VH-VL binders against Small ribosomal subunit protein uS7c (rps7). Designs and how they scored, part 5

Target 1, 178 residues: Small ribosomal subunit protein uS7c (rps7), of Euglena longa (Euglenophycean alga) (Astasia longa) (p14760)
Amino acid sequence: MSTRKLQKRKILPNDSIYNSLLVSQTINKILSKGKKNIARYIFYKSMQNIEKIKNENPLDIFKKAVDNATPSIELRTQKRKKGQISKISIKTKLERRNKIALKFIINSAKKRSEKNIIQKLQGEILDAYNNTGAAVQKKEEIEKSKSPVNNNKKFISKNKKSKNKKQKKRLKRKKNIY
Below, E stands for the ipSAE of ESMFold2; O stands for the ipSAE of OpenDDE; V2 stands for 0.75 times the mean of E and O plus 0.25 times the DockQ between their complexes.

## First folded at step 1 (VH-VL)

Design i5 (framework fv_ifabotuzumab)
Fold by ESMFold2-Fast, scan of step 1:
Structure i5 (fold): chain C 178 residues (1-178), chain A 121 residues (1-121), chain B 107 residues (1-107)
Amino acid sequence: as target 1 above (178 residues)
Amino acid sequence: QVQLVQSGAEVKKPGASVKVSCKASGYTFTDYYMHWVRQAPGQGLEWMGWINPNSGGTNYDEKFQGRVTMTRDTSISTAYMELSRLRSDDTAVYYCARDSYDILTGYFDYWGQGTTVTVSS
Amino acid sequence: DIQMTQSPSFLSASVGDRVTITCRASQGISSYLAWYQQKPEKAPKRLIYAASTLQSGVPSRFSGSGSGTEFTLTISSLQPEDFATYYCQQYNSYPYTFGQGTKLEIK
């Protein structure tokens, strides 16, 4: 092993099966009481089951599920000098908003009624992929809670077409989620 | 240690069938998918299909559909690949190969030594 | 089917050389690519998976890179035991397909 390779261990690497940073971040968020091997097994088994159900690349399904659960803004609590509390809408980086989507998917999965955690996770991912389910509902709640003063900070959503997977901007009729 | 040991070389006439075996040891046979890959003389590698040793489920390349059958015997940790209606262009070395994890990944870690099948009149 | 094309098909090099082999997919395969080494009359040995992840026990002179449709296998400071045929393989979709191979021989 090289010194350079040792130094790279200090940052979060892509996962070893899908070579995806998103997957690595997801496994870390599934972790409970330091059980990384169990978290890794749960995620990969869920992905394998999704591949069998959909007969499609499970990473593409997972990426779409995350996109669908990603809010266009973050809500933050601000305390003023009077002790008043207000919630403000903040435009943050996409990377940060994707991590929020991951939290929504994982926490929503844990509250599902399926028999085991693998089935709970695969169910929530497939629901989010279809733009439904509890994780997407949490995103919708954030969208509804936007401050009027931040309406001009809305982003145009990107819509991927089935033909050539070309991105298409939605007309102003649809939500701005980017 | 993990080992995959295949049956010996076969010489067949056109129209016959051949059944190649692959005996696994050193791991839990039912936990890993088994793939079959062939290589014609001087040519590259060609994936034929996989079997799930736990369920017996299979998936074949369409090119072999109707001629290939993959089975297993869990009592002796052995996988089988039978190819029927043999043609001269089926002459190849046939390999069994283990999938890399206890989930289907589609890339392989341990390979059998290969079985040479010669189809000639 | 996804077609995998390797370049070059044949490469002549000397011990100590840096060699590069390219693999192109006919459509996007993300990072779902493995590299194998095959010596004469032997079964293939996996070197790399997920385009860039080196298998445990494989020398650090081997490295992989790429995503989508273009991938590269690099061998720095070529050793005598590295003369072999190299294959790329996509595992993005069925059927899994291999490149035609690159034969690496001594100059």
Scores: ipSAE 0.007, ipTM 0.481, lowest interface PAE 10.1, mean pLDDT 81

Design i6 (framework fv_ifabotuzumab)
Fold by ESMFold2-Fast, scan of step 1:
Parts: structure tokens; sequence; C-alpha cells
Structure i6 (fold): chain C 178 residues (1-178), chain A 126 residues (1-126), chain B 107 residues (1-107)
């Protein structure tokens, strides 16, 4: 059976061909219904085609495409009462914004007119590399939507330290005996 | 650039129905809610309802419940508002307006702009 | 339904004046309030949302403030193109409701 991470955050190893974390994250975003070998095939074949077309390192092209599709902010909702949404601009971690760019590239690729998914993906990557195409357009729409508020003032305490565990530990141990 | 283009003026008799269209361009139609708002001559703005173009789900003001139907056609990026059993007090300019809604987790995003159609005049008279 | 009441219903002012328009909600709406400008025979244009956030492309002379039930739109130095009707709108709960409007006229 498959093993899973206990934590919500998953640490991915770099991919086996380009030794790149970005590539591993991209393959995971392409993955559907657990078909990892198909997702790997699609991505690597797209990279091979790009290398053939551009006669350059395809990883460098892909990194630039992702950079071009990465928004400078993330738009997040604040929900109040039924149906009411307040929108704010938040400057989030680059890693999180890169994942948004990956989603833009993959979803835009699927809507392309080429014959198969490999050609659709390579076409979208090359368009994004040239700072054009649907994925970059989605990023530009977010850039146009930037509010004057660039940072979330909310602070979420990560401090879950507690000193009152001695009593609970003693109680649990006593109950476990019985 | 974002545009909402509405259908032309309508003249109807009491008891008839009217269907107004709103064609969207310059953005991903399914990423934003579409509102319908009307304005009677010399009066203020009145919200009628909204539609989620992605799901087809609607919310109506109870004043119009049972007489209004909001729909969309995603293949042509067009929203529709149909109002039945028309009365003389339904005479108004009808507007479509894009809401600022984000479908988190779908890859969609919000625009901070609120765009309105040019309006459709509906006159109900005998 | 939440009732929105604007004050005043009409206002006369001169270019360069500071003008304020107030909007009161019959129930608490937090900061879920927008301000719109409408010129004769034109569709409304959103100026402000979330009570105080200026819409992109709107001149900085427009500002909004308030929370809960009392809200204010301020134009710091009135320009000729600002003579219009202004509406507040709550989007805290369905149905969304608008104020009756404030007509801003030249003196």
Amino acid sequence: as target 1 above (178 residues)
Amino acid sequence: QVQLVQSGAEVKKPGASVKVSCKASGYTFTDYYMNWVRQAPGQGLEWMGDINPNSGGTNYDEKFQGRVTMTRDTSISTAYMELSRLRSDDTAVYYCARDQEYYYGSGSYWDYFDYWGQGTTVTVSS
Amino acid sequence: DIQMTQSPSFLSASVGDRVTITCRASQGISSYLAWYQQKPEKAPKRLIYAASTLQSGVPSRFSGSGSGTEFTLTISSLQPEDFATYYCQQYNSYPYTFGQGTKLEIK
C-alpha cells in the first residue's frame, strides 16, 4: 500500500532527470488519479521537444516561464455572513506563488488547440517563456487587480507551547493501566 | 479590456416576459459572479440577484422570486435575466455587473474592478 | 432586509470644496460597504469597496471611512467631473441593498 506524509506539508525530492524541486512540483500538479508515470512522461517529453525547438537547456526555459507566470501577490478572501466576501492583497512566499504559476500554466495548456497534451504543455511553456500566452495573461490580471494594501496585517500565532501537560500525562498513564 | 455588452431596448405589454442578455469579454467569464441591478425612471438602484457562471447557482431578491430566472451560456460568455408576468412598475433600465468573487482552489482569481453593462431599457405599457 | 439611508439627499457645492456624504445601515454590516458614482444616463461606477479601499483608477481625492452602521464618503477637493449622484451599497448579506442616492450639484 502507498505511504503518506503525516504532515500536511509534503517535502518533495528533486526529480531524477533535472535534479530540480520545481520539476517535481510540476509533475505532481500534472498528476491525475495517481498516474505518476504518465505525468512524468508528459512533462519530460514536453521538455525534450522544447530542447529540440530552442536548442537550449529546457530547464532554464521552464524556470523563466514559471517566473513570468508568477504573480507578485496572492488574492485571498475574508468571508462574513452568507454570501459575503471581502478581498485583500497579500504578499505570500515565493514558493506558494510559484505553485499558482504552475497551476496557471497547466490549466491554460489543457485549453490549447494542439492535438495532444504534450504539445499543449510545450506550447504554453514556450508562450510563457516569451512573456505571452494564457498563463501570463492570468498573472497580469492579478497584477492589474492589486489593491493599495500589499500585506496581510493578520498574525497567526504558531506558538502552541503549553506547560500544563504534566497533569494530563499523569492522568492518561493512570487511565491506560485500566 | 473587460466589457459587458447588453441586448437592446424592449417594449412589452403587461403580462409578457422579457429576456435581457449580457455578453462578457476580456476576462474569464466563469471566474466572476454576475449581478443584475435595475433602476426605475428617476429612482435609485435595486439589486435583483446574482449568478455563478461556473456552477449556474443563483441568488434572487425575494421581491422577484418566482418571476425572475437568471441563466448563462459559457460557450458564448453570455448571462441572461428573464423577468416574467411584467407589470408597469417593472419599467426600468436593467444592468448586468460583474462581482469580485474568487473561487479559491479552482485556479481562478478576483479582479478588483467592478464593471457594468451599458444598460437595457425595458418599457412595460399597454 | 438591511435599509441604507444616505444624508443629504442633495448637496450643492463649488469646485475646490470638501464635501462629505454619510450612509447609515439599519443593521451592522462591518466594512462590507461600497460607494458608486453615477452620471446622467450612464451606468454606475464603483469608487470604493470594503468601506475604505479605493478602486484602482479612482482619483485619490475620494476616500471612504466608517464601520458597523455609519459610513462616510469624502471628496477632498471637488472637481467639475465629480458632479453626479452617489450611492452606497451594503454587500454584507442578501439581498444587497443601495442607499437612496445623494445628488451632488454645482452651486
Scores: ipSAE 0.000, ipTM 0.420, lowest interface PAE 21.9, mean pLDDT 79

Design i7 (framework fv_ifabotuzumab)
Fold by ESMFold2-Fast, scan of step 1:
Structure i7 (fold): chain C 178 residues (1-178), chain A 123 residues (1-123), chain B 107 residues (1-107)
Amino acid sequence: as target 1 above (178 residues)
Amino acid sequence: QVQLVQSGAEVKKPGASVKVSCKASGGTFSSYAMNWVRQAPGQGLEWMGDIIPIFGTANYDEKFQGRVTMTRDTSISTAYMELSRLRSDDTAVYYCARDEYYDSSGYYSFDYWGQGTTVTVSS
Amino acid sequence: DIQMTQSPSFLSASVGDRVTITCRASQGISSYLAWYQQKPEKAPKRLIYAASTLQSGVPSRFSGSGSGTEFTLTISSLQPEDFATYYCQQYNSYPYTFGQGTKLEIK
């Protein structure tokens, strides 16, 4: 034993149907603890539906969707003098950037207007496969931010968002229950 | 080993509602969709809709939209199909049938069927 | 909606005969086609899925072929228990649709 224990990393196994590490990573990001079987069902049913719609291997469609949503760089926080925070562009490993793409696809899917999560996920994957949709838009925003001189300025200006009017009105209505 | 057991025959008057149950045993209830298919006397098979038990989400054929409701109770592995505002042309045998979604080759349709529930609508 | 049309609607045959039933889709359904057998007063039983994959426990005299819009079910040597009504079904898109059925009767 050293004063600093070596953290052993567990290798995430490939999924049982597609034998794909990417699929296993996706399932883990869909739902949190206690819902792993539900996460598998959501993902596999979305894949099955995509195969029926496109008449192509759904894993190949999904891989292309992830590729289209994968940014070429990652934006990271750097603490400056007097507690000032700035963003810098870093080229990270493909594996890490793929995880960012998965986050974009899943979070964008959840915000879609379809009636159920399976249809939301399949819709976002198909949009990303066609190089469109909210997930690809998030990736494009990062790509625009990667300019060395303008990156931090673009990111900072984007952080100056106006407050959500809908949420403010909703909270006010919630306080005025009759 | 997988069995789908449906509730018994019903006789209803026009305008009434009927609720048919389908209890699954011998398999993983939540991993499968449950479909409802009906067959009028001397006629062919007609798909009505499905329910995904994990989410409680249902998909209906537009012919039945507004009159049909599909639900489930995962604690007793039972799916339900309720048809309202019954007409004489709703007289049929109603079947439940399961559809596997995961841990399969992907190309599955209705692998197990219930025995059927006869619903007669007459005055 | 995808319309499924079966031919023939009625077929008369003898034990030992080879019979073929055809199913046509109004638009492409790839291989998302199943065949069911229904005996009088009983629920349908799946024979074939994915156009050509035989359900476990179904006799090897049953076979399916086709893709896209034209599909066939073949019974190579008809047995007494095979006299029934046969249905094709597409499960490519909602709503799922069935053919009108083919009634196979003893000659």
Scores: ipSAE 0.007, ipTM 0.480, lowest interface PAE 10.0, mean pLDDT 79

Design i8 (framework fv_ifabotuzumab)
Fold by ESMFold2-Fast, scan of step 1:
Formats: structure tokens, C-alpha cells, sequence
Structure i8 (fold): chain C 178 residues (1-178), chain A 125 residues (1-125), chain B 107 residues (1-107)
């Protein structure tokens, strides 16, 4: 095994302003096609606005928002006898569940009625921080639908399907249009 | 009142590159995104990409990725679009257009409110 | 990419007529839609942004409506200077995309 023939696993670096891995992961999820600089701008401006509104450390607010949107389990589809489909509850690593929370926050933000993406993102983060809003509702739907947790089986995605970032959730609009 | 003034017409051979300039006058330059849109003869409008001058980086439509480069020089309030490896189907009028304001406050999505006069680029063998 | 489809592609009308042009997005774009007017040999001019907000200096006979996936541009009383091609454009998601255009000819 030559080190010249193997790529070392690249770890996502912490962001440059808050020195936070969570922030770096969030920025990576904000824009699917644009360059990282615009995603970084959107995130940092929403954080700046949150700081002005709450007069608190925006990173602490964001961490709590993510915690509030993080489900305790993942739901996975399992085929039963006679081709019937059921969902099973499985407890995965916190890091993986945090990434699910980030998707909930960002996708919910995109569906908000505010005038710009910065306002949409800050609004969803503040709602999640207060344990309300669409992202937290998604987490609660998972919590309410959970079956007995199977801690003996780890989730393994055999066929990782690339999620189309143009999802049905973008087709439905809120009534309050600017 | 802001105006965008573009460089003059260009005639190029296939395989060459072209660099179009867009100079802003009157008002703030660096906080606004600059979009580049082209229009082939008798065809519709096609978005190529934008650049946010405060970052110096750009977003491109994937069909131009690898051939297009958008840059800026904030000292002279000028944006540039360079298209390389030209083909005959790159013959078009190229426009710059002012987009969203990414200033020190919250910005809004407005579309493109101020347009340059256009630069005709003809690619022929 | 989000596809923008305009209807009709061609339209002929008389001075004084009410004209409506429709724009449909393949995905929801909220109200992040602009309308542009382009006259021959000229750069486009923005008429409307945020689906329904009229740009300063644009005559009040122009109006926009819609949200989500279906949008309309209306000219309440067509004037001779309104001969032009009209484009819708979404700015909800990268890449930004335009409709194919509607050519308005005065009979």
C-alpha cells in the first residue's frame, strides 16, 4: 500500500469566521450549483442579522437550532413478506442526523415567503432556535412516526441515490408572496 | 443613475478567445452582481453567468464551464467576460447586466435592472 | 435547470387591445421572476421584477401577476411603441433561465 497511490481522506475544514465544522457543512448545503463564496456570504449575512436581532452569539443560536431540528432516529424502508413495505427506526451517528437537520433547515428556508434568501435562512434558523417552524415540524414528523428503535443494525445505504436538488418541496409555494 | 458601457465589436476565428469589458459609471460597482447574457442572431436570451465583485468569483451556466472566465477590476469599475475556444455558434451579441445588490446590508433579488449596450462577437473561419 | 416556457410565441394585436403573455416555470420559483422588453437592435429593458412590481418609469399599462409556476404579463391598452419581444426570467435558482420570448406584432 503506497502512500503515493492512495488519497488520504480529506476532512472538511472548519470555516474561517466561526472556526466551526457545522458552519462549513451548512455552507456546502446552501447552494447546489453556485460557487462557495456566495453560499458563504448568504450564511454569514444571516448570522450577522441574527446577532443584531438577538444580541447573542449567533453560532450558539445556530447550534441550538440544529439541535432542535435533529431527529433522534432515521426512518428506513424495509420490504416485508408479500412485497409489503414498512419503515423501521434506526439510530445513526449524531453527525449523520445533524446533516439531516441541516437539510431540513435549508430546504424549509427556501420555501419561506421572505423577500431574499438571507431573510429566509435567518427566519428558519430563528424559528428552529425557538423549537418551531417547518424544519422542526419535519423532525417532529419523524419522532411521531418512529417504531421501536433497532440499535443492533446500523444503517447502510447499498444504493446511494443522488438526491435531485430540484425537489417537489420547491414546487409548492407559500401564499404570502412579495 | 448608473450606466454600463461595453467594449466594441470583435471578429474572431474559431479556436480564438475574446474578452469583453463592461464599465460601470455613476453609483456603486463592487456591491452589485454583474451578469453576462448572450443572444445569437434571431434567437432568445441566454444567461452565461454572474460575478459578485466583492468576492472576485463567478457562477457559470454549466454549458460554458471550462470556456468562460468572469473577472473584475474594482479600481476602474470594470467587469470582464472572456470566452475561449470559440466556435461559430458563439456568434452573438453579449450583454452585461447589473443584478442583485450584495452590499453591507440585506440584499434583494431584483433581476437585471441596468443593461450594457451589447458587444457583437462574430466567429467565422 | 428550471425551464421557462412562454405562450404564445407570436402575438398580433391592434392599438388599444388588452394583451396577455403567459410564462410557466418547470419548478416553483415563488415570485422570483422578471419581465423584459427588447426592441430590435437594442438591449433588453426590465419592465417588472418580483413577478408584480413595476419598474420606475415603465408605463402603468404594464402589469404582472402570478406566483409559483404560472405568471402573466398584461398590457391593458396596447400602444405602437409596445412592438417588441418580451421575455420572462427566473432568478430563484442558478442557472438563471429565460423564456423563449414572445414577439408582439401590431396589426
Amino acid sequence: as target 1 above (178 residues)
Amino acid sequence: QVQLVQSGAEVKKPGASVKVSCKASGGTFSSYAMNWVRQAPGQGLEWMGDIIPIFGTANYDEKFQGRVTMTRDTSISTAYMELSRLRSDDTAVYYCARGEDYGDYEYYYYGMDVWGQGTTVTVSS
Amino acid sequence: DIQMTQSPSFLSASVGDRVTITCRASQGISSYLAWYQQKPEKAPKRLIYAASTLQSGVPSRFSGSGSGTEFTLTISSLQPEDFATYYCQQYNSYPYTFGQGTKLEIK
Scores: ipSAE 0.000, ipTM 0.473, lowest interface PAE 12.6, mean pLDDT 79

Design i9 (framework fv_ifabotuzumab)
Fold by ESMFold2-Fast, scan of step 1:
Structure i9 (fold): chain C 178 residues (1-178), chain A 122 residues (1-122), chain B 107 residues (1-107)
Amino acid sequence: as target 1 above (178 residues)
Amino acid sequence: QVQLVQSGAEVKKPGASVKVSCKASGGTFSSYAMNWVRQAPGQGLEWMGDIIPIFGTANYDEKFQGRVTMTRDTSISTAYMELSRLRSDDTAVYYCAREDSSGWYEGAFDIWGQGTTVTVSS
Amino acid sequence: DIQMTQSPSFLSASVGDRVTITCRASQGISSYLAWYQQKPEKAPKRLIYAASTLQSGVPSRFSGSGSGTEFTLTISSLQPEDFATYYCQQYNSYPYTFGQGTKLEIK
């Protein structure tokens, strides 16, 4: 016999420099499975450089860049009967769409031609701020790909496959009785 | 190239504080996170925390939280680690180490100081 | 905290031998793992980072492999200067943690 401490995940706190949840989310996206202090350094150094270039509050520039890269909908691939694959437009909460924009900005930054990651990130943020660049292009591709049936405003709460798996598990348990 | 030079050995009594310095020479001090790692006699390496010099932001391992303070002086390219309320089990060699930040996957400690021996004796 | 466990803790070998040291993480760390060499009364020296990338100037007989939770450092043909203590380190998540070390000594 042993006593265990229950480990629970906490809500992500605001960052220590800008006191911004968006900044904390961005640092986590840069890191994903990487080095926390290096991710923080990369982000803050990019912000400092942006401030020098624009002579404006870099947090405001960053917020606008994220806004410009945020799609109005989320696209999902749905497998239809007979093996057909269709893209379906789903309306999701702004917070979730902001995370998509962050992913676009970070992934687009990594593919830039600048010499180091700090310059790549600042360049992509500034492009997005000006409503240009690869991250904004990815957002525009989503906008262009909106389903013609976008008039059907039905929210799908979660993956139906998970519910089907639970149903199969319940049926299996019933069969296992005898 | 870049070299990290640490302050000399310290002998302290229990309950005192010690402040170790780490001076970066020949390179860009502000562009790298500075880490502190200690090693007790005959034991392995133990991470204590880091500081990002450009912003003065420090992160500590929970076991040292409340006893350790990491600071820097960018005008002389020097990082500091102060450990208070010393105990005999704080006797160790204390290293500063620069964290590689040259890319997305680059990391860990590419340059190390020579180490500072801190002895806590009654 | 992520626990890093090395095996073996002690290894005796002869010059020319192929030596393998294993490092296991208690949870997934992707490829955010480094290997260090430490000689008596000296600071550690980074040999490998990102699990498999060799530090510039480190001899090609050193190699690293692995991802996720299991990692290996290999010395293909042991030289006299390689007798030292080796440490793995994860830099995936705070706090950073090290393995307990592997002391490599001459047979």
Scores: ipSAE 0.006, ipTM 0.485, lowest interface PAE 11.9, mean pLDDT 80

Design m10 (framework fv_maftivimab; at its last look DockQ between E and O 0.32; V2 from the best seeds 0.00; counts 0 for: pae E 15.1 > 2)
Fold by ESMFold2-Fast, scan of step 1:
Structure m10 (fold): chain C 178 residues (1-178), chain A 121 residues (1-121), chain B 106 residues (1-106)
Amino acid sequence: as target 1 above (178 residues)
Amino acid sequence: EVQLVESGGGLVQPGGSLRLSCAASGFTFSDYAMNWVRQAPGKGLEWVSTISGSGGYTYYADSVKGRFTISRDNSKNTLYLQMNSLRAEDTAVYYCARDLWFGELYYFDYWGQGTMVTVSS
Amino acid sequence: DIQMTQSPSSLSASVGDRVTITCRASQSISSYLNWYQQKPGKAPKLLIYAASSLQSGVPSRFSGSGSGTDFTLTISSLQPEDFATYYCQQYDSYPTFGQGTRLEIK
């Protein structure tokens, strides 16, 4: 519809149970080809289970899990002289980096071995809360890539030619995104 | 539009075997756990089996465990139920039903029209 | 196995009536209860999930309530298209269904 007739901006509201923008954002990330009420159910049941296990405010546990999975920088690919490709570190907004952490937690949860999605999600949140698990490992890989010592060690263990080919493909795809 | 279409039902002798198929369309098949639910003529609903979106986890009702095998081919968007050692009490309409996204929660939001399996001599 | 018992097994009602169907679990299932509608020759249709949440596209005259062992499905003003068999189903463990309630025109 035409924006000329719209006076107010649309903003994502806080969720009805915890009154938290982070919770609302998480529910939206869980919603993948499913219904919003089902995504809400999955999230809230995971939180309820966490509360029973830890006897703490589950929102505080979740906030810490997100913080632990939030990278300090975002990695982007850039072409250097002589056709070489390197990764550069960019400081982005915290809100954007928190959304990256949410993706790490949700995607890692889906790959877990528990019986159902509620148990998978609660398990990944608890692991991230304890500064462990697959989501935190993804964050740590990003952190390590900005360290000179860790970057040197990774260069030795990886095929530099193969990595350059992957980076060139990503740059080509990035140019075509619009 | 989500669609599930079952096929493969028919008449079989006690002790025989049948393979049912469920063709899925209108959603990313690999993201959803899938189920088989059956209904004997004039009777109520009975859950039979569940398979996770990846196919890595399967679950069975005690009445069919060891005789039935659920499987899926995500490249063909198709769910299967291999039924062996069939008994008269296995006679039913078999429904394919979608679970929640990565579910295994037994929340059956979409169902196929069913395929009839009759076990009789 | 968790046993689900519906009451009544059959009920006759007129258009405009308020209809109530109950479902009892043999043990506590929290709110892990779904309700389905099935018309003759058709597959079941999900009406309500998690005891009280209305499935999208389902008319607001349908509502669910209850927790623990006792659950209710209510149709506030019965319409001609509502004559069908209704099933409850628990998902606290491996799923089990009630025996069904057949809703017939009076």
Scores: ipSAE 0.006, ipTM 0.527, lowest interface PAE 10.7, mean pLDDT 81
Fold by ESMFold2, look of step 2:
Structure m10 (fold): chain C 178 residues (1-178), chain A 121 residues (1-121), chain B 106 residues (1-106)
Amino acid sequence: as target 1 above (178 residues)
Amino acid sequence: EVQLVESGGGLVQPGGSLRLSCAASGFTFSDYAMNWVRQAPGKGLEWVSTISGSGGYTYYADSVKGRFTISRDNSKNTLYLQMNSLRAEDTAVYYCARDLWFGELYYFDYWGQGTMVTVSS
Amino acid sequence: DIQMTQSPSSLSASVGDRVTITCRASQSISSYLNWYQQKPGKAPKLLIYAASSLQSGVPSRFSGSGSGTDFTLTISSLQPEDFATYYCQQYDSYPTFGQGTRLEIK
């Protein structure tokens, strides 16, 4: 019985240069399958260029850029069967948060106007480090769209909406008979 | 022209300390990761340590962790290896080597002439 | 550590011969392999990086091939200056070198 072939996600080793899971995840997202040497070159060259510009540890710059591009997420507790509460591992939480921020940074970098992908990536990382740029704007847009629901207005509108829904349901039943 | 010149080798007793230096010229030193690689007499090559261009990241072979410290002074274009608690097994020619691709990718595109360290009573 | 095993450990050949030196990794290293040449009393010289990419200034008679665990350095027409010891080195993780292959004149 052939459903979709299940492919388990492999545990990524830390990268060989910075000994960082975040770097490994980033390299994997830069290019399509089979181009890992090119993706490593692009990322490490961008990091070296950033080190020259800032004269600071480029991994710390990249970590801050990723943090700035990460949407605010409250710490979730996971319930187990019968209402148990547990904390998610800090490493597992960071991996999930990093996925969306890395997507913002890499996709925003690809849309930049610089000469080549190395310059595009370094530019987006530096902008995100300074809490600016398209990746951070995407993060801010997500955070603004989470505005709290106005319960007073929602309550009144919901009651009107329910009455109209009943009326539309009755009309549809008559039409279907026809 | 890229030049790497090691110095500071010599004879030292077991348990002693020694500091190696590597003077760099002909390139922007701070742009490159730097490495120490050693070769015992009549033996093969063994990577010892790596330091990033800024000096912010250091890496060590298991055989030297806790005993050796790599460092650099970018204002002097100089790489260092502080070697403590030396053992007979540390006897080797020590080479300074530059990374080929501006990162810590372990490409050794330029090497110095080496400096000999002998650890014996 | 990833162990690198070179074969043969020593090789005799004549000027003009095609020479092949092999290197085997204890686990897959993709294409993350360099080749070096070393003459007595001298520092190693980088010949090949990324398994098959020729370093600038290295003669075109040198070539590299392979991926995964099995790699080959080939000298297509041996010259007198090519008699040396050759080392492979992986960089899929912290670097390790093969034991070396000494190439001598027959």
Scores: ipSAE 0.000, ipTM 0.486, lowest interface PAE 15.1, mean pLDDT 78
Fold by OpenDDE, look of step 2:
Structure m10 (fold): chain C 178 residues (1-178), chain A 121 residues (1-121), chain B 106 residues (1-106)
Amino acid sequence: as target 1 above (178 residues)
Amino acid sequence: EVQLVESGGGLVQPGGSLRLSCAASGFTFSDYAMNWVRQAPGKGLEWVSTISGSGGYTYYADSVKGRFTISRDNSKNTLYLQMNSLRAEDTAVYYCARDLWFGELYYFDYWGQGTMVTVSS
Amino acid sequence: DIQMTQSPSSLSASVGDRVTITCRASQSISSYLNWYQQKPGKAPKLLIYAASSLQSGVPSRFSGSGSGTDFTLTISSLQPEDFATYYCQQYDSYPTFGQGTRLEIK
């Protein structure tokens, strides 16, 4: 039994500028190849630009953007008896809200057409603030999927088809021996 | 040349109020966040407050939160610190410091000479 | 808040000496550490930023090293003008300073 040493979840400290856990989480999400300073620069420059554009507290804007990009539900795959896989909708846990929203925002930002990552992030945050953009769209898609997929489409796991094919081949081989 | 000049320090009774000013010159004032840092006599440095370049957001140390207010007038190139409900523990030289965020850099690059605030009965 | 602990609190040295001051953070701050010099009755002056980057105009005898929790300021050959108090500062969270190291002439 591998005693997985419960890695003490290092409590992520608040960032130095906004004193915000959300900001720290965001910077970590932006972080690539261990270059935390670059991630910080990207985020803080984006916030500075947003402040100039909106003439408001950029943290408030960012919080609203994150809220707008936060889905109320998550889709989880549940394994049912007999190898059936169903997707169930669960309420998004508070602890996961920021993580999901930031994932949407950062991933969407990276896909934007602006020239540099600062502008991309800035753009996506502002769009999300306005309840628009790809991050918010992704949220909406997830929330729309709550529709009772009445479709009993028995995703027969490929494995059962393989077993049945093997069994049918075995039965055919037995019939040819007699 | 970048210059920061603090003023407004003095003697005040406990519970009193004082307003500090920091006059800035030699740079585009509105482009920089500004800080107040204090130093009690014979003690170390303590960050007090930060204000953004536009003044759109402010931050405070827990020790002064609810009592002190940082503000700025960019048209006058002046930083302010309104100090209310002063305590003996607030006795210190108060410095204004320019905050530099550039690339991988975050530091206080320019400081004023400070102004002394004494809170005593 | 991140606590910064400097050592020693005071140090006596002679001109020409190599001096080392250490700063320890209560948690990892990567390289988000600055060093300041303060002379009596004067404002602090930035010496080192980002743990090891020398500020413009600062003599090359000053150097910084370290990452994570442990940092060092080194003066390779102490000059008369270097007698002062030195402070480390972290900016990984709200800015906090070490208690300072007073460097005095022996």
Scores: ipSAE 0.023, ipTM 0.583, lowest interface PAE 5.6, mean pLDDT 86
ESMFold2 (binder alone), look of step 2: mean pLDDT 92; pTM 0.942

